# Designs tried in a protein design chat: VHH binders against UV DNA damage endonuclease (uvsE). Part 4

Target 1, 305 residues: UV DNA damage endonuclease (uvsE), of Deinococcus radiodurans (q9rte6)
Amino acid sequence: MTSACEAVPQLGLVCLTVGPEVRFRTVTLSRYRALSPAEREAKLLDLYSSNIKTLRGAADYCAAHDIRLYRLSSSLFPMLDLAGDDTGAAVLTHLAPQLLEAGHAFTDAGVRLLMHPEQFIVLNSDRPEVRESSVRAMSAHARVMDGLGLARTPWNLLLLHGGKGGRGAELAALIPDLPDPVRLRLGLENDERAYSPAELLPICEATGTPLVFDAHHHVVHDKLPDQEDPSVREWVLRARATWQPPEWQVVHLSNGIEGPQDRRHSHLIADFPSAYADVPWIEVEAKGKEEAIAALRLMAPFKKD

## First folded at step 1 (VHH)

Design l04 (framework vhh_lunsekimig_d3)
Fold by ESMFold2-Fast, scan of step 1:
Structure l04 (fold): chain B 305 residues (1-305), chain A 122 residues (1-122)
Amino acid sequence: as target 1 above (305 residues)
Amino acid sequence: EVQLVESGGGVVQPGGSLRLSCAASGFTFSDYALYWYRQAAGIERELIASISSGGSTNYVDSVKGRFTISRDNSENTMYLQMNSLRAEDTGLYYCTTEPWSYEDLPYYFDYWGQGTLVTVSS
């Protein structure tokens, strides 16, 4: 007798596999800048086409391994948000049918997609130029999600940390003014240094933004002994209240390498927090990627006795 | 700044052996999975081999049994031992690592090397 939200959690794959099945190509900014305009266009057309093909393969990989949650790489389309260079945007426009087909492959496989853009995106920076570039970068990520045919709801999440510490009021004030493709997908995650779940919850409540709880970050931030601390379950439930419907709740799962206070991520998940047993969607942030998901499926609550 | 420098490429006869090296600067290897890619003329760039932080290895079928990936965390270097080389192994070989924070590596970092050229004469 379990409700949908009490079923075994869906484990999510983050960006790539350790194995050769899901791996993306890139180009560094230094190498890209050394190219002529024609070489830049040819390079990005080749890279974007290849990565869309790999993304289609990722949908097949998820279907084959019963993975129903996948975090899209924030580096699928290098140079897409590069200021003063529209090459990436033009190439992505040219590849629109292929991008939409890749999105449909995930939807047809029953795979939920989300993104967590890079740490240099700081919406509430005290520097105006950083705020402006951060909105541009978020808008570029939202454009990719639109191109994949993904809904403008927290089902297809654009996830950020709280950004610059001590600027929670500024974050709350700017969220309503974000472009709709970003605002309607936005989620906030607690981190190990700047923003605790307690600091983010009022912002989430004021803006209608869901809170993605990360127990590893919480334990490091508050210097708790482990992820079995009673506050972990309390925050799972408080975070759940920010999700409508509650069955859409996502949390992050990771373990430290050298104990619970180590902020570095381990290869496999040795300690699954009991507080997560009834969470509907869990992103597995382990260096072992698909190996970590396979190993978790041999543990409670995923395995029968 | 994350930077990877490949070396050890060269010209070799079919059936020969070559050892590629990849040295890291700006970070330490001990926590990261490490990867070798190659790109041949007219062929898409492909992942050839991987090694996890715990030492588990994976290979694409075309090189399995012929190539061996290894890591030396104390020297901050990884290797690709290439045996029984074939004409189709000719190409530029690149090394890389996993995303620095379980997110993607920022494209503004020089985390990809220049590559090292392997030419198998046939």
Scores: ipSAE 0.007, ipTM 0.204, lowest interface PAE 9.3, mean pLDDT 85

Design l05 (framework vhh_lunsekimig_d3)
Fold by ESMFold2-Fast, scan of step 1:
Structure l05 (fold): chain B 305 residues (1-305), chain A 126 residues (1-126)
Amino acid sequence: as target 1 above (305 residues)
Amino acid sequence: EVQLVESGGGVVQPGGSLRLSCAASGFTFSRYALYWYRQAAGIERELIASIYSGGSTNYVDSVKGRFTISRDNSENTMYLQMNSLRAEDTGLYYCARGKTLSFGELHPYYYGMDVWGQGTLVTVSS
């Protein structure tokens, strides 16, 4: 008999470490607006430069700890999407060589990058001003990914929830009209309230958008007993069919604090769904960050006897 | 230029102790997680211990409490202290560094390592 190499899932780090290794600087809108134009430029140059340096360090951190999937913070470049103010865009353009170098550091370290913008981004909102700001925010995120040298494919995801509940048809109609840097990287994730995997799958199929399955959201949405429910494996496989190639599939892993119905994320992952054992890429949504990844590596399917 | 070289292997009686060393060169040692693997005759390589850049350690259950992994960043060397050795601990012991260019083809255990030592033989015999 020939031995088979069993592929074990790659565990992804989300944005920050609980330790001081990876932490980003920011500035509030009120503080920024109090500055003169020259002060705004100087402030954003200092802040963006600092965050690019921290991002370069994050690549080293991932390499040092065998982390091959990293979610970029959606707050790396404050004020970049601010309507009527081009200061952020000008500063980022000035720092283009440093941004590209940071992206190359991740690629050279073998680390796959993705982004999951903040929940205020609602592409299918019934409010025109929210739709406009959502497209601007998504375009700003895509600009950052372009600047890092990342491909315009689902290998480098821009991941969103389905947005406003009851507006699935509007979402499906809007996706083809999104700018290419956004559209070509777009992924959709099921959530615990508005969009089940069943509601998102037809939208994903119609638009060529991959479905990122989240078992915790599925269990909360459908009031299921736990993540070992047979439907979890069914949805892992149905979601996998939206990925080309299937080896690029990403899922989300999180646990509740007080049982399977608790929407709050636990510090560590106590329950790893058996349905995820053959999933190639897993984002770990736990408050413990790198501590949760280290602890998870001591559990099946990751540990040796 | 990038190298890992093991030493300290040998023949030891059951219940005895042995200390392995892994000397690194050609890269910034303090920034990388490092691993000990072993391979018994007729068995594929298995991960037995890991140490992260910050000093945190992990072990497989079969060696927990008997083996201790450590690192000396000033000497660019990683160690494996092996106590209460058993006949089943016999094998080739390899040190390894995680792969940096396995983008899209990642195997976090045996197949995900990009730098390997040549191995050092440990024989536990009576």
Scores: ipSAE 0.000, ipTM 0.109, lowest interface PAE 20.3, mean pLDDT 83

Design l06 (framework vhh_lunsekimig_d3)
Fold by ESMFold2-Fast, scan of step 1:
Structure l06 (fold): chain B 305 residues (1-305), chain A 123 residues (1-123)
Amino acid sequence: as target 1 above (305 residues)
Amino acid sequence: EVQLVESGGGVVQPGGSLRLSCAASGFTFSSYDLYWYRQAAGIERELIASITSGGSTNYVDSVKGRFTISRDNSENTMYLQMNSLRAEDTGLYYCAKEAQDYVWGSYETFDYWGQGTLVTVSS
């Protein structure tokens, strides 16, 4: 392990590859509901076994390509969080040794793992039933991370956006009451509409939650000309102060297709923010996936001599 | 934030054709099953077509053979080619992805249905 000030940033792969090496299977709720109980068990056993095998292969892929940060897909285990249906939980329990082996493969490869559950999780909803279901969904993701043998620390992050806009105080109030498998891994990311870094920082400071800074979201939110705006470096440093240790800091990197205000992710990263040059861990949110990581390694600050 | 932006709706005569597009952002598009729903005034949204992350398609019987769902993972876009349109196909067409929390009521809160695109089949 090297310190952040002496190392080039580690680039992270998000969920899957453009190539065929890392691709996951799923089932929709409608199709699943049409199945009998025995068919549901057989379907989930097939899907979960297949996805664990693919995940094991993802560890090998990361090792072969010097990728040390990998975002787990939040859809690896469909129906695991389905209310009133324990089939997914039972199948995952049955596959516990295979899941743990997959986690060990990443650890052996020196790959840091994190998850970013989709935006449908709203911890600070004004509706109590939505808050309860959001906690259940987060707990299901934390269960997967536990099953992989991952530590309950921000080294193995469960990352969310700030949720419902205008409810920052409510978010700050509920975080201490989250289940430990979730609370101890929680991180918050600024988004392009509801929560700027300025709105999230006091919540992060009050709750001991790290802030994952996304410069693309920041530029869109504040209608800035590009990711070289001086505020980008300011927010990298303010966000870093929420990480203990600072060497664990993660940021998100993405570019728009039609300029800095376009929310759609480009295939490759054309504009690497100079503010990110000393950031220890960077998730690359580009459609090119592994191709984008390879291309970035040809750019400053990633020179290998 | 998950964003789904539908386009391609319009007014067409019975027997005509339209191609709808759904541009997606804020999630790993290629990892998810995706759906087209339609809603007529005063009626609940009806699932009409689905496409899995692997490319397998399914259709409700009323549109089977007339509609074709497809996806372009490189462009984060899903399509619905609608042929032989009928008066009963009139409605708002929404693209959607399956919510991972699978909770009733979450659908309204998360706005993952997009704004919809209006299809009017009238003589």
Scores: ipSAE 0.000, ipTM 0.208, lowest interface PAE 12.2, mean pLDDT 84

Design l07 (framework vhh_lunsekimig_d3)
Fold by ESMFold2-Fast, scan of step 1:
Structure l07 (fold): chain B 305 residues (1-305), chain A 124 residues (1-124)
Amino acid sequence: as target 1 above (305 residues)
Amino acid sequence: EVQLVESGGGVVQPGGSLRLSCAASGFTFSNYYLYWYRQAAGIERELIASITSGGDTNYVDSVKGRFTISRDNSENTMYLQMNSLRAEDTGLYYCARSPTDIEALYRGYYMDVWGQGTLVTVSS
C-alpha cells in the first residue's frame, strides 16, 4: 500500500486489535501468588509461550495490513518485574530463541516497534521506593526489547510521560543515571495535566531525549478550542528538533469522545490535525484500533486512489 | 568457587555425532536454568538450547530434531547430544547459567557464569 519513499505518514497500531487477531493472555498478581514455585514456573512458561506466539501473529497481521509501526503491549510478560521473584526472568531467558524470532519477524516485515509503559511508572517520584520500582519496571521493558533484538536507540522507543508534576529538574537529573538499555531508548510525551510540551522541551534538550508530541494532550492542557490551533504546528516542529534524525519523529493522534476537551479516547479519528500531515510516524490512540487505521486510510492525506 | 566446565568437543565427520558435557560446581545446580551457546568465527554468540530447572527444553530452529539438551541433577551435569552434524555446526560451544539476582538481569547481565568453551569441528 505504501512505498519506502512515500511522504505519507505511517500509522501505528497500539498493542492489540478489536478483532480476535491480536489478543494477549495475562494472570493477576493474587492468582499468581496463590501458586507454588513449580506451578508459577509452569504457568509462566505456558503464558509467555502463548504471548510470543500471539506476537508472531501480530507481526504477520502488520505485514498483511501494511502497518509499519506497532506499540508492544506493556503486559506481554506478567510478573517479569515482580520484586523478589525471578521466575518470569528465568522463563523469558529460556524462551529467548522464540522471542528473538518474533522480533526478526517484525524487522523483516519493516515494522518499527516501541513500548509505552503505564503512566504509573514515576521515575521522579518523591518516594525512593517508587523511584526504585519504576527503574525496575522500565528495565524489565528494556529487557523485552533487547530479547526482540531491537536497537538501543530512539528508533525503538521506551516512551514515558514526565511523571510527577513540579519535579522536572529531578527528572532531568536522574535520566543520565538510568541503565543504558532504558536511557538510550527513552522518549518523553507531554500529558494533559502535569507536563506541557513547553515544560518537557528543556528537559529533552538537556538530556538528549526526544519529545513525542501529543496534540490532544496539548489542547486539553491549554484549554484550546481544537487541534487546528496554530500552536499545534509550532509544537510539531519544535518537537521534531529533538529527533536525530528528524525522520524518526513520532507523534500521538487521538480524539475526545464528546469534543476536544474530553480526555476519553474516541472509537475512530474524526479530526485529523492538518499539522500532522508531514509527520513520518503517528501512533493512533483510538478504541477502534485497526478499525480506526482503516477508516483514516480512506481520507486525505492517506487516500491512495 | 562457582564454575561451569565443558568437555566432549573434537573433530567429527559430517553426519557424525558428539555429546558435550557441562560439569557444574559451587552452586545448587538443580535450582538453575542452564543454556548452551555457540560461537562461530566472525559470528555473534547465539543461544542454541536451554533447559529449565524442571527439565523443560527449548531449541533454536537450526538444531531442532538434531540436538538434545538434558541434565542430571544428581551429577551436577548438563549434556548436549549432537546428531547429524553439519559443517555449519563448527564453533565454540559454551554452557551458561542465568543469575537469580533480578537487578543484574535488569541491568543487562543475562548470564552470570560461563564455561571456557569447547571446540567442535565438523570436517572431513
Scores: ipSAE 0.012, ipTM 0.534, lowest interface PAE 8.6, mean pLDDT 86

Design l08 (framework vhh_lunsekimig_d3)
Fold by ESMFold2-Fast, scan of step 1:
Structure l08 (fold): chain B 305 residues (1-305), chain A 124 residues (1-124)
Amino acid sequence: as target 1 above (305 residues)
Amino acid sequence: EVQLVESGGGVVQPGGSLRLSCAASGFIFSDYALYWYRQAAGIERELIASIYSGGSTNYVDSVKGRFTISRDNSENTMYLQMNSLRAEDTGLYYCAAHGTYYEGYAIDSEFDYWGQGTLVTVSS
């Protein structure tokens, strides 16, 4: 039933703002490796503290701009998943009260949080060392979500693509064995090359994992003329059936720079697919970030008139 | 702030050579796979060459043996050496940093950065 999804979609902000309000610090691996153990601890303490403060600012920003969906940056706590180095984990443990307070700031503001880990995370890799590092990275992301006080449900997604192409059966087989902090939050997104929504749907159904539909990826994958293709609405509805409850459904919205087949993300969203009009939660994947959200709010169905 | 800036494009006669450069900043260059894409008039943008963090390279068949992709991690720069250029090599060449570490496997994700492109014209 779609009656609960007939309200205007909630538009989500991805990671940072183009403006100065939400920007996170980082450290390069080479620079970090050049530090002594004591210098690594001091560096990560300073950096993690700063980024937690920026997260509190992000909650305030979302509240001030009526944004109720926010994707946490996968780079909030650099070196947290670094094999053989527990410095990041120790620092995050020390900052647990501040991290939880940041999470409460989002919850109090009514902002839904999710994460999409970095592109090198591939759970179904044919290389054992990559599978191991991928589970480690996912577990580090789940630890951050736990520290923020976020529920272990698809309300607070850990979202991945299907991973290595041609290994769907292996992906389906490994999902039940993932650690609970990861497994209970897991969502799968169709991509432009390896996994269409048709390839992911049976995996999602077999494992109880929700499908996050991306119409731009679908259009590129199948070489369709635009996001008004009838298959877009069909996939919105098929994907919705993987969500319990359906009101939790998330989709991704992006446009190409030079037409529907351009894989580069545009600054603003010029083409809003009609199929998305009744979707409850939409992540806006545009380079303009908050500017793209503001521009979308001037379009139907978001205009008050 | 992640930036990719291409240079080295220009006009060259058939059979000539050009070297494209892609200067990168704002990310751990040595940790990421890097890509060259080409867009010719009226044709979809295509991946023509890849170089992964471990040094492995991949090429589309039409450029294999003529183009060489390389990287210099100390300079944060990726190169495309283009030899034996043909009229069909004419196009806008884009540097990109996105996807995964795997050969022949790339997915657009949050880390999805592109240069502005550099024009290569092969004509007599």
Scores: ipSAE 0.000, ipTM 0.233, lowest interface PAE 12.4, mean pLDDT 85

Design l09 (framework vhh_lunsekimig_d3)
Fold by ESMFold2-Fast, scan of step 1:
Structure l09 (fold): chain B 305 residues (1-305), chain A 123 residues (1-123)
Amino acid sequence: as target 1 above (305 residues)
Amino acid sequence: EVQLVESGGGVVQPGGSLRLSCAASGFTFSSNALYWYRQAAGIERELIASISSGGSTNYVDSVKGRFTISRDNSENTMYLQMNSLRAEDTGLYYCARLPKYYTSGRLEAFDIWGQGTLVTVSS
């Protein structure tokens, strides 16, 4: 463990910038389905190549702005997980050297990478079709991480919420059966409704999965007055115990717009919880993105003087 | 100086057993998580087993039920008991400690690796 007096936390950028520097292209399923097989291949080759180039630019951006933690967008390779259509997989295979080069650009710049797939991924759904599509989507994300040259450890997290509420036992039971590229990178994050840190901790302990603590979600879930509640520091420490080594611990930082109970993310972080001062890696979940990181660097504990 | 030294490799027939050891020096063994990696000819190193400072273990599916990782903090040594060995288990086995601050994302950039011990499963 490092204390607040010995090191300052590394602040992480989430997916894109507010400015034009980091922006990714996509395609809708409806538009993609309207294309012939040859047109689909050409479309995905153009789009994937463009997004890999943007990733290389994102690595340069992180290096230029001393950002050492970056969350990869979950939508970098549209249609990669589309059932019954191998076009995306074939195109990504063709672009393997470019994808690996992009990954090396980040690691050479000292930037830690992680992914947080979209809300449609529900591993413990009561619907078999949703469980099947969720595993397929997670496997596609893990394939991207493999292609970037990222280690199959929690240093390169594949992060999910607990999924469907009331199905914690099912989640705990399925985690050991997940494919290795997914399971070895898996992390679980508490949310504001379905899974508190208290509900996730025994699942994390049973499965060897690290807990990514989110103080804003905790405060909303438990109807607490603010992020200075004593339970916040307690959960930072309990979550840290799920990390091996503890210096790899990641937490999420966000503020509400209209006070501590507002689920909407503010543009900047006005309230930095004192409990986070000695956390090694912090993802900044703010609408201001790079602007929020810059503003945080002017505040204690980040102040350089 | 921080050091990891593997031993216990050798030639064994399919279905046989081997016990690998990883002896550590130069750091507080009891406070560190430790890992076993395997590298077959022509493929990248893969994580096969881990053990936390508290003794919690994790395995890749291909070795679950066949391999057992353990540690002895009094001897500063980690072990890998390998049972029901298969031809595909052939490779160099490395023990590793990942640095407290890991920034490379690449396995080759780990600051602490052992030299490896060769396991050959053949008739």
Scores: ipSAE 0.000, ipTM 0.299, lowest interface PAE 13.7, mean pLDDT 84

Design l10 (framework vhh_lunsekimig_d3)
Fold by ESMFold2-Fast, scan of step 1:
Structure l10 (fold): chain B 305 residues (1-305), chain A 124 residues (1-124)
Amino acid sequence: as target 1 above (305 residues)
Amino acid sequence: EVQLVESGGGVVQPGGSLRLSCAASGFSFSSYWLYWYRQAAGIERELIASITSGGSTNYVDSVKGRFTISRDNSENTMYLQMNSLRAEDTGLYYCARDVSEYDTGAPLYEMDVWGQGTLVTVSS
């Protein structure tokens, strides 16, 4: 605790820059399906190569701007988890040396990496098709993290929300059966609707999964006046207890556009919760991306004498 | 309905100037980050300039110092002032709005609203 309290938090960049420095290419499923098998291979080879090059640029950007936490895009390799189509997997295998080199660029620069897959990943869904696609998607993300050379620990997090509301027991039961590349990196984040930190904490404790606390989601979920509510500090500390070591704790920082109850992320962070001042790693979830980080560095506790 | 409409394109000589406009309707213009993209024939669409809701600007290196992006929130219009135009600046210019209402933490791979494009031809 004393070591964490003395450190200034590290601010994390989420996926891309608002400027042109870090931008990734994609392809829609409809467009991809219109291609012949040979065209699909050529398209994915070009696209994956381009995105790996952009990822190298992201490592350089983070190093140049003293950013030591970066969230990888969950859509870096489109079609990788597409059922019945191995084209993406084959292309990624061919690009394995370039992918590993990109991962090493981040680790050599001292940049911590994590992933937060899209909302459609619902491991505890009551629909079998959704459960099957969710496991495939998580496995695809874990393969990317393995390809980047990232450790199978919560240092390199695979972060999910609690999924389907009212199915916490099912979530707790399935976590131990997840493949090691997923299970060993898994983190759970409270959301503004389905799962409060109080609902996730016993699941985290039972499964050895760290809790990533999001104060904005907590404030929206419980309809609190703002992020200075005393419960915010209480949850920072309770969540910290799920991290081993505690110095690895990550929290999410965001503000609403139209006040504390607005679920949409603002462009800049106007309200930095005092409860976060001693948190070691903070992901900045603002539409302003690098501009939001720069603006935050002019505020306490980041402002230097 | 939500729309972006570009205007101001045309044929210009090398070294000339053009001012593009992007008129917005059907949404809260002042709340959104806005972008100018460019696409040459047979080349991928590329981001060339951005402007935040607060007015901060950024540019790709090839246009920095020559192009100026600006916005007028009272007129719901974004502009791109293009000076010292070169043959390489020839292309379709699109204005775009980011995906601002969905918060998944995912990257902005494609804008959710695009204009139709306006053609800029720098002829030699």
Scores: ipSAE 0.000, ipTM 0.169, lowest interface PAE 12.4, mean pLDDT 84

Design l11 (framework vhh_lunsekimig_d3)
Fold by ESMFold2-Fast, scan of step 1:
Structure l11 (fold): chain B 305 residues (1-305), chain A 125 residues (1-125)
Amino acid sequence: as target 1 above (305 residues)
Amino acid sequence: EVQLVESGGGVVQPGGSLRLSCAASGFTFSTYDLYWYRQAAGIERELIASINSGGSTNYVDSVKGRFTISRDNSENTMYLQMNSLRAEDTGLYYCAKQSWQPEVLEYLSKGFDYWGQGTLVTVSS
C-alpha cells in the first residue's frame, strides 16, 4: 500500500464503538443449555445473523471514518467452539454467504482485519486438557476468518501472548504443529508479566512468527519511567525485523490512567510514543475507542499542516 | 475508588461444594467484565472463569461443568459456584475486573484490579 518511507501510521479500532454504531449480541451457556435442539438452532440463527449484520455495519463505519484496521470481536459467534454441540457450526455454515459478504465489505473498504482471542487460550499449558481446548478455540477463530474470506497470512493476524511463563521452549516447539489456518496467521505479543519482547524474539525468529510490540506492556514489565525510554525505539525496530514484509508491522498503543506504570487503560491517548511515528499499523487500545482515534488525528505525526 | 473483596473459601472434602462471593464497589458494576483467578502454592495465578456485562460466561477446560460463574448487578456481587471439588482445586481465589471496556479482551492477570487477599479453598480430608 503506502511506501514505508512516506507512511503515516494507520490507526486501528478495537471491537466496538463507544457510541451505538457497533454493538454485538450474545447468549450465556446456561441459558443456551436450557433450550431444546430446535430452540438452540433458532437462537443461534438469530444471534449470528444479527452479529453478521452488525459486522457489515462495522465495515461501513470504518469506511466512513477512514479507519483501515479493525480488530474483530472474539465473541461474534457464541457456542461455535462448544464441545459436543455442532449447532453453532451448522448455523455458521448456513450463513456462509452472508459471512463472506461481510468480509468482502471490509476488503472493499480497504480495512485490514485481525483477532485477539480470549485469555483462556494457553497453547503451552502444562495441562493437556488446556492445550487441547486452546487449539480448539484457536481453530474456531481461524474458521471465522476463513469464512470472512481472509487470507492465511499475518496480514490477517491471530494474535496471542506467550502463554504460560517459563514455557517458551515448549511454545516454540508446538507452533510448527499448529493447524495451518492458525499457524499461518499467528502473531505473538509481549506482555506485562510473563513474556518480555526479549523472551519472545528468539521464539518468533525460530518459528517465523511476527512479534507485535506493545510499549505500554514493555515499560510496565521492565519498570521503565515512560514510553520515551530509548529501549522502546530499539524494540520497535527489532520487532519490525520479524515482519515480512516490514510494511505489515502492527504495534499496540495504550496509556495508563495514573502514569506509565498503571496497567489500566485510559480513555484517550495523551502520550504518543515518538518511536511509533513510522510504524505502519497501530491498534489503539483506549476506552474511548473511536473518540481516541479522532483525538490522535489532531496531534503529530497525524496532523496535516 | 475500585474495591473487590473475596469471601466464601474454606475446607471441604473431595467431591464437596463451595460458593465464592466477590463484593464490588467504586465502579458501575453492570458495565464491566469480571474474572476469577486461582493461585496454588508455589504456582503463578491462572484465569479460571469470566462473565461479561451481558452475562456470557467462559471457563478453562479443567473447571468446565463443575464451576459456574454468575453476577448479581443489583447487589454488586459476582459468584463462583464450585461443585465436584478436587485436590487440585486447592488455592487462593481472586476476583478481578477488566481495566478496559467489556469488548476489549485482556490476557494478563496483572492487568486487572485485585482488592483484598483472596479467599483460600482447601480440598482435603
Scores: ipSAE 0.000, ipTM 0.177, lowest interface PAE 18.9, mean pLDDT 84

